# Designs tried in a protein design chat: VHH binders against a7h7h6. Part 6

Target 1, 199 residues: a7h7h6
Amino acid sequence: MPSPAPSGLAPGFLVAAPALGDPNFAGSLVLMAEHHGEGALGFVVNRPGPVTVAEVLASVDEDLRRAAEANGRAGAPVLVGGPVQPERLWILFRPGGIGADAEGAVPVGNGLSLGGSRELLEALVRAPRGDPFLLLLGYAGWAPMQVEREVAAGAWVPLELEGSDLVFDVPLEQRWETAVRRLGLEPGGFLVGGGGASA

## First folded at step 21 (VHH)

Design e22
Fold by OpenDDE, last read:
Structure e22 (fold): chain B 199 residues (1-199), chain A 123 residues (1-123)
Amino acid sequence: as target 1 above (199 residues)
Amino acid sequence: EVQLVESGGGLVQPGGSLRLSCAASGFKFSSYYMAWYRQAPGKGRELVAGINSGGSTSYADSVKGRFTISRDNAKNTLYLQMNSLRPEDTAVYYCATIWKLEIGDYTYTIQKWGQGTLVTVSS
């Protein structure tokens, strides 16, 4: 069994345990972007949505779609980031050619930055270096102490964010299993009891 | 994968009725605006009827009082009841989902379409 989580869950990952019965989060890997006394904010980073990057870009500017096609990014799925504001686009990216705070973006930590502006989207799509990015619709939100209770109940297992590899370098379909293995657990099924963190 | 599959089209006499169905899959049907469009020969696609996630409906003037759009979220199915059909209603009818997209302060839309079903109104 994994060790109890620290009080600070962000930046970090939450790995959905099999006991998690919420269809919105079953088998999910969540990147925690914010965690404090007022609640928490995170993004599911392993659930493909029904829209492609190309479709999103085409709705914005056909030139952006063409640019993404030219650099092989058009076919990637936009992810379902969570059930809150499912129409709002978020951009998770690895800073490089594009700075961590570019176009209003906010650094999450450990090689990850989060934004949501059209300017950021355009910059990333047109970036010569091809910095990795994910498009996500919606986010996951927790009320004060809610995520702590859920972790304590064994619904989530916290995983340290050591780098952005789980987000950008592991195939979408393997991210959860990879995370589970990093916890020293078996992807085929595990139970967590009393593994919560206190805020 | 998003799928929209229309059915129920066919040949009908003027004054007749048809009920179109659209089976939706691959997305959270209940959360999205759905609509019926039609395209007559030699014309562009036009909105026939729309229904939002809350159940509010809208209709083209040409079909008001004759057509009724409805949805069954439990079945992920969109319907179009067409009564008092006229020859000018002849068209390929398309089911569509319209998704709102917000990027910063901007709002966009994404549309996904079914393959269409032919409705022919002729004596």
Scores: ipSAE 0.704, ipTM 0.891, lowest interface PAE 0.4, mean pLDDT 92
Fold by ESMFold2, last read:
Structure e22 (fold): chain B 199 residues (1-199), chain A 123 residues (1-123)
Amino acid sequence: as target 1 above (199 residues)
Amino acid sequence: EVQLVESGGGLVQPGGSLRLSCAASGFKFSSYYMAWYRQAPGKGRELVAGINSGGSTSYADSVKGRFTISRDNAKNTLYLQMNSLRPEDTAVYYCATIWKLEIGDYTYTIQKWGQGTLVTVSS
């Protein structure tokens, strides 16, 4: 039988409005992975951290680091996905040869999947095709009704997840501005309140 | 990028003193455990002293009462005050920080090291 259409803010992005002052989220673009009655979960996708992909891989297996270097993927920073569990690694990837549901990965939508296992990390790095992936440490969480109130108050502007280019193809420092322009807004400043931009 | 740069090493007589410094950059210094390690000729690296983000310290038995680790979070600098130096303290001294990394069910560490500063204690 047919499945219900997804609702809510996930999958999708939240674009931080200029007035958002929380230092964990100022200027951020957040990929929303879950949104339900118990709350929401997402990842900041434009905040580079002090850890590199090479360092993560070398901690696991030096041969893994070398495999990633062969594909030009070892030098990128690991992103700070949010303040919750900042030691916990997450993997966002475009499931080419790996498949959307491989190794405990969960489809997010529009060519994105999310995982966190060592087995997935090894499979992505060793895959001959070199499927794209992004590493993050930590995540953002919202209590029940919290994200809804923050959107209603104008702290966030929802943006539809249309393809995966904001996560993989747009440079980190351009992601927020690109998202703002896709909403038809000016990056230099905008105000959001009741009746503002939304998905 | 994370950088740890040691300084203050040199030649000293037995019984003398030195203060080592480690300038840290590229991470939130105040949030992380910092340590001094040393490597004597022909030996592996050994922990000398550690200090956590809350300021609690630990020392190898061989240096207790003679060495003092401290940190200045405003200057992002780790220190090692070394008093009553002995010939067996001769080593390259390294500044380090060690970070936890969780992947699935596995725990790993990411280690950040300085290049070291040589301390030679001889007559």
Scores: ipSAE 0.628, ipTM 0.823, lowest interface PAE 0.7, mean pLDDT 87

Design e23
Fold by OpenDDE, look of step 21:
Structure e23 (fold): chain B 199 residues (1-199), chain A 123 residues (1-123)
Amino acid sequence: as target 1 above (199 residues)
Amino acid sequence: EVQLVESGGGLVQPGGSLRLSCAASGFKFSSYYMAWYRQAPGKGRELVAGINSGGSTSYADSVKGRFTISRDNAKNTLYLQMNSLRPEDTAVYYCATIWRLEIGSETYTIQKWGQGTLVTVSS
């Protein structure tokens, strides 16, 4: 599990420049969860994968699938969080009825927590309040000083994490554009070249 | 959306041959394990053959030496060459993709299926 290390670019967002050549990160919005001397760790939060929440839950427990269906949450896509360990499930959630550190989760900051346990998944699916959560497969990783070089090259533009609204309240397909606007830029005129994160 | 579309089924005489195809879309085909299953009337669905992303294959004992599974990653297509067909091979044949899922220390499997194609072996 990544440890929240609020330093530098984490917690925060990276907004991919349009000219980013890496197909894994083109047009991506990345939530930075960790940034330190040994590198960085983040999650793409605007790329739908080919698996639904229902399908993941069904593989774990059919009762969980039924619960999610009853709550209208079963049809949501699982996101592609990055190219590293694409089989590993991560859970981003907004604490509410479920605490920020519930079931082994760690606070990322500004109303976001990150976990990856079955217990957390069950708790969130069965929660009476229906606390918002995203399921993600895989993560994005940077070698030491790599993300700094990519930012300096203009491949990524840092955006402050002011709250969890960009992750949970903005439609998936609008998250990147919304992020660009929050930078004070126009999506149609946002032209910056550079490389993406490596696996 | 993930789609698996089988084709190539039909009626064939005992000892005959068929080649099934499965056109895949909506996911990175080359990265996943693919398989053929079949379900005979009144029986459960059973694994017939599998092929991993590296091209390694496995077969049910009942079809070894007669069936060959292969894949064309450039075409996103899975194949099943069926030779020396027998009446007991009569079934609906399904194309499937199998994905590994890790949650903590636990491992799970997600399966997605096509609609199937009917193979009938009869004199």
Scores: ipSAE 0.682, ipTM 0.882, lowest interface PAE 0.4, mean pLDDT 92
Fold by OpenDDE, fold request of step 22:
Structure e23 (fold): chain B 199 residues (1-199), chain A 123 residues (1-123)
Amino acid sequence: as target 1 above (199 residues)
Amino acid sequence: EVQLVESGGGLVQPGGSLRLSCAASGFKFSSYYMAWYRQAPGKGRELVAGINSGGSTSYADSVKGRFTISRDNAKNTLYLQMNSLRPEDTAVYYCATIWRLEIGSETYTIQKWGQGTLVTVSS
């Protein structure tokens, strides 16, 4: 009998299987922020977009752009978080100097917090300690039971969120592979069958 | 990387026509507002025409009835058909994309520009 689809995917990661055919999510690592009976919400955390942090900041306040440039953060890409509301900015950050619930932010878990306010953006950019943050445009959304079906179908492999290192400490181009290895699988290719993942 | 590459500029006589093209790459072209701007010598950059993702168009008063902006999403190309050209239309024409950015309840814009193509209208 096929193993039931796992529940309680948030907080956690979804690792895209090679067989995932959706161009929006091929090779993606998704941070699951919300998962309940009404659906799920997540962010692709390894897809660079065509806009830089500098460009976003410049559109808000040139002083913020200069601040980011001064601390070497301006050149980083804004990530494509997903296909839903691609114009909306999200901020993932590691709480430290800036609190996990600062400026309307919501803790995701394990050293990750999520926000979206201008005030949060300014606080993080101007923070003396240079706490890590990612800017993302858009998010990934699932209808009720959709993500469970996709996991059951082998499109995604759930990965436990043990810390924020995959988001902030691993280079973008290595995040998916690193996640695959943490699953005990090989990045060169793996299949999901019988409710489990196999190399 | 976002790239906007204009072409089709050149020298034309008054009353003549030109068609400008802008080849876009590095982003989902069909999803974004596109526009043509121009900058004449000694003047500031001005909006000439815009077209949203739905195909709705807008024009500067100075070019209404003479210029037509259009897009081919399959080719990722923006066009500007310029008819009944006048000497005052002489300028460098720029292709641009304008992206909406929402942060909380606030809205901002991000702009990307091409290098421009020169249009000279002279007898």
Scores: ipSAE 0.697, ipTM 0.890, lowest interface PAE 0.4, mean pLDDT 92
Fold by ESMFold2, fold request of step 22:
Structure e23 (fold): chain B 199 residues (1-199), chain A 123 residues (1-123)
Amino acid sequence: as target 1 above (199 residues)
Amino acid sequence: EVQLVESGGGLVQPGGSLRLSCAASGFKFSSYYMAWYRQAPGKGRELVAGINSGGSTSYADSVKGRFTISRDNAKNTLYLQMNSLRPEDTAVYYCATIWRLEIGSETYTIQKWGQGTLVTVSS
C-alpha cells in the first residue's frame, strides 16, 4: 500500500493540478508558510492584483512612496495571496541587509521571511541593499487535515522549497509552468493527462 | 490596470436631466464600493452619491430625491441619473472607488479616480 498523504508541506509549494476548478486557485502556485495539526496557511504567488506597491506606500506615507519610486521599487503589482482577509497586507522578502526576524517577521525557510507590519514595510523600502520583497493581499487557509485530503485527491502537487527564486526571480506568468517542470512534468502533458509527478 | 471612464456630461438647461456612466475595468467591480464625486471650479471635491457592493445607497443632502446612483455588475458600469438639474449642480463629476487596506494594526484606504466628465447647467 502506498505511503499515507504527505505531512510537513510547509515550507514548500503546492502546484494546482488541472482538476482544481476553484477560481480562487485554478492555475495557481501556492507558497506554504505553515502546516501543523491545526491546519495550514499559504499564499498564491502568481496572481497579480489591481493594487500597486506605489499605492500601498502612498496610503501609508507619501515620502515612503517617493523613496521607493526613486529606487525603482514601487511599480510592481501587489499579489492576490488568497481569498481570506483580502484587505490584509502581507510581506514576503529575501533577508539580507534586513534580518530574517526584523520587525516581527518570521523565517519561512530557505531564504524567505514573512511579515506584515508597517515598520517592516518601511525598513524594506529604505534598505540600502534593496532586499527583494513582494506584497500580497489576503491568504489561503486550510482547516485541520484539509490540505492533506486535497493533496491525496490530486488537487495539488507538492514541490520542495529549494530556494526563493520562484517567488522573487521567475516572472509571475511563468511561475506555475516553471514549478510543473521542476516536478519533472511538461506543462502540456500535465494539463492534458492530469495527476501527479513523473515516476 | 484599473480604469474608470466617465461619460454622459454636457450642457443642459435648468430642470433638465442627464445620465452619467462610468465604465470600470481592471478589478472585480462587484466587490467594491463605488461613488460619484463632483468638483465646481476652484472648490474641493464633494461626495454626491455612493453605492456599496450590496447595493445600499447614500446621497448628499443637496441631491437627495433628484439624483439616483445605480450599478450594473454584469456590465461593470456605474450610473448617476441626474434629474431636475440646477445651476449649482455645474461641476466636473468623477467616478471613484475606495478600497480598504490593513497593514499591521492600522487601516488605510486606496482611492481610484476617473478623469471626470463636465456637467454644465445654464440658466
Scores: ipSAE 0.619, ipTM 0.820, lowest interface PAE 0.8, mean pLDDT 88
Fold by OpenDDE, fold request of step 22:
Structure e23 (fold): chain B 199 residues (1-199), chain A 123 residues (1-123)
Amino acid sequence: as target 1 above (199 residues)
Amino acid sequence: EVQLVESGGGLVQPGGSLRLSCAASGFKFSSYYMAWYRQAPGKGRELVAGINSGGSTSYADSVKGRFTISRDNAKNTLYLQMNSLRPEDTAVYYCATIWRLEIGSETYTIQKWGQGTLVTVSS
């Protein structure tokens, strides 16, 4: 699990520049969960995958699928969090009825928490208040000093994590553009950079 | 979007042969386990044959020696060669891809299905 301790670019966002050479990250908004001397770890939070929440839940427990259907969450896509361990499920959620450290979860910061247990999944799906959560498959990783080099090269632009609204309150297809605007830039005139995250 | 489109079904006499195809798209076909299932009238869906990403195959006992599953990764296509067909092989045949899911220390599977193609074996 990523370290909850703030360090460098984490917690925070990376906004992909248009000229990012890696197709896996083109137009991506990445939530940075960990950044230190040994590298960095993050999640793409705006790329829908080919699997729905319902399909994931059905594979675990049909009752969970039914619960998600009942609360209108079943049809949401599971996101592609990155190319590393694409089979592993991650859960990003806004703490509320479910605590920030519930069921092994770790706080990311500013109203975000990260987990990956079945118990957490069940708790969130069955939560009476319907606290928002995202399901992600895989994560993005950087070798030591790699993300710094890519930022310096203009491939990524750091954006401060002020709240969880970009993750939960902005439509998936608008998250990158919204992030660009929050940088004070126009999406059509965004800077061009080179580089890519590693798998 | 994941799509699996079966073709090749039809009416055939006992002892005849058919070749089913499944055109796959929307995912990296070569990386995943693929399978054929069938569902006969009044019966549940059953596994017929499977093939993993490495090309290893498995078959239901009822079709061993008669059916052959294969894949063409360059064409993103799954095949089922059916020989010596019997009336009891009559069913809707479904193409499926099987994905592994890891949650904590637990492993699960997600299945995507085609719409199926009807195979009728009758004199």
Scores: ipSAE 0.690, ipTM 0.886, lowest interface PAE 0.4, mean pLDDT 92
Fold by ESMFold2, fold request of step 22:
Structure e23 (fold): chain B 199 residues (1-199), chain A 123 residues (1-123)
Amino acid sequence: as target 1 above (199 residues)
Amino acid sequence: EVQLVESGGGLVQPGGSLRLSCAASGFKFSSYYMAWYRQAPGKGRELVAGINSGGSTSYADSVKGRFTISRDNAKNTLYLQMNSLRPEDTAVYYCATIWRLEIGSETYTIQKWGQGTLVTVSS
């Protein structure tokens, strides 16, 4: 039988189980940024959207777009972070030269920070160290106890945030499968709640 | 990949009619504002007509009563019916969508454009 849903799913990932059918989340890997008694907030990190990084930057300032292109920083796709506030830009980055709380950013965990200001975007684009970042539009939200029930029902498998390579190094289309294999599971099928699918 | 592909342009006499189409793909067409713009030789692009996701329309003064914008959400297609055409309507017509972008407390737009279709009104 499934264990009780864990508390403290943030920071961490939720890996969509194969049976999860919601079009917003089927096949998704979700980075959990907040989880508390009033609910949870996360970002899908493996879904490219119809907006490009270059387009975001050009809408802000053409010089910013040019700076990003000159430094090879405009090539990443903007991700669809989730269905809530799909016009709202979020910035996920690994601090280095740019501090973890710069321009109102908030640490997520394991050297990852999350922000959303124009000033942060400009700082990251122009940063001499080339701190990695990605852009997301929208987020995923869960009401109180909702994510816990979905985990208990087998819709999601929690994965600990051991590092940021799933977000910055693994290609988008491989992120879900990589996460599944790190759980010791087979991407073609698995059971949730302590049982296992075995080859 | 977002694509907007215009068709239906051509040569027409003054007083004639044309119907432009724009096939859209790569985004949820029914959720977004769509518009036609035009660019006459040597001029900037100007808004001709717009239609929001709910079907409400707007028109430039120069085309009111002559042009009708419409959308078919089932076919992901935007239309411009152009009647009573005048030589001044000669232009490349572009299909466009304009998306809202929020960064911090600031609002920006992202614009997606087709390649255009030429309409020539000549006697």
Scores: ipSAE 0.611, ipTM 0.820, lowest interface PAE 0.8, mean pLDDT 88

Design e23
Fold by ESMFold2, fold request of step 22:
Structure e23 (fold): chain B 199 residues (1-199), chain A 123 residues (1-123)
Amino acid sequence: as target 1 above (199 residues)
Amino acid sequence: EVQLVESGGGLVQPGGSLRLSCAASGFKFSSYYMAWYRQAPGKGRELVAGINSGGSTSYADSVKGRFTISRDNAKNTLYLQMNSLRPEDTAVYYCATIWRLEIGSETYTIQKWGQGTLVTVSS
């Protein structure tokens, strides 16, 4: 059953419908961080890129890379968060020992916070409690009313953000399928009204 | 995985020419700055030539007018045409890409390197 196109899609997920053909978003799960009258902002959370966490850390400070390796936190890929500003690093994390608004971070909701500062990166890498984080390059942006039209056209299915497990606990390659099943849909194919794709 | 594989090095007499190639894979080659660096024995790596995604080029003063950098985005290949070679051009030549990384208000780079190809200029 197609979801209504509500205002206020953030916080939440957009699950790419099978008919969505845009190579930037086919098969994607998008975390929506902002949605308001001026548009929307989100991050693809299931697309690995060619940059590793270790490479990011080494470019900043080799000691930081070594600290992350010592704690088993350097081996993950940096995700491709979207096509906008692909050089811009974003940090998504589950607050715990590091507070939800630490170092300029902003709570997204339901145990997720978003930041982008060097100070936040260093704090998370060195955190003794090992708060989970992931790194993203770039983001997805929508003009006013654009995401609402795409949902109404069937390109995306909204999924509520119930907690942070889909981002941090579900393996990367399983996130889209897990999201589809949480909607009560079958990953092998489902139809959503309209069928158009845009982002 | 990003890979840069150089070829075309060898032994050449002073005044001669060589053309180096770098086959790139694992990234959108056409979107990124590419460069040639070299490292002479006992020296650090130095920039030789660079070319951005729009095709604009830059050269070290020591090679300007003798070396030409170019790219073929359809073949994911970077080239260095080296003319009027001198003994001081003897070095291992490296293909590189340098990516900008922005964290907060700070700018960093991520560097990807090939394994290098040896150019020896001698009689």
Scores: ipSAE 0.592, ipTM 0.819, lowest interface PAE 0.8, mean pLDDT 89

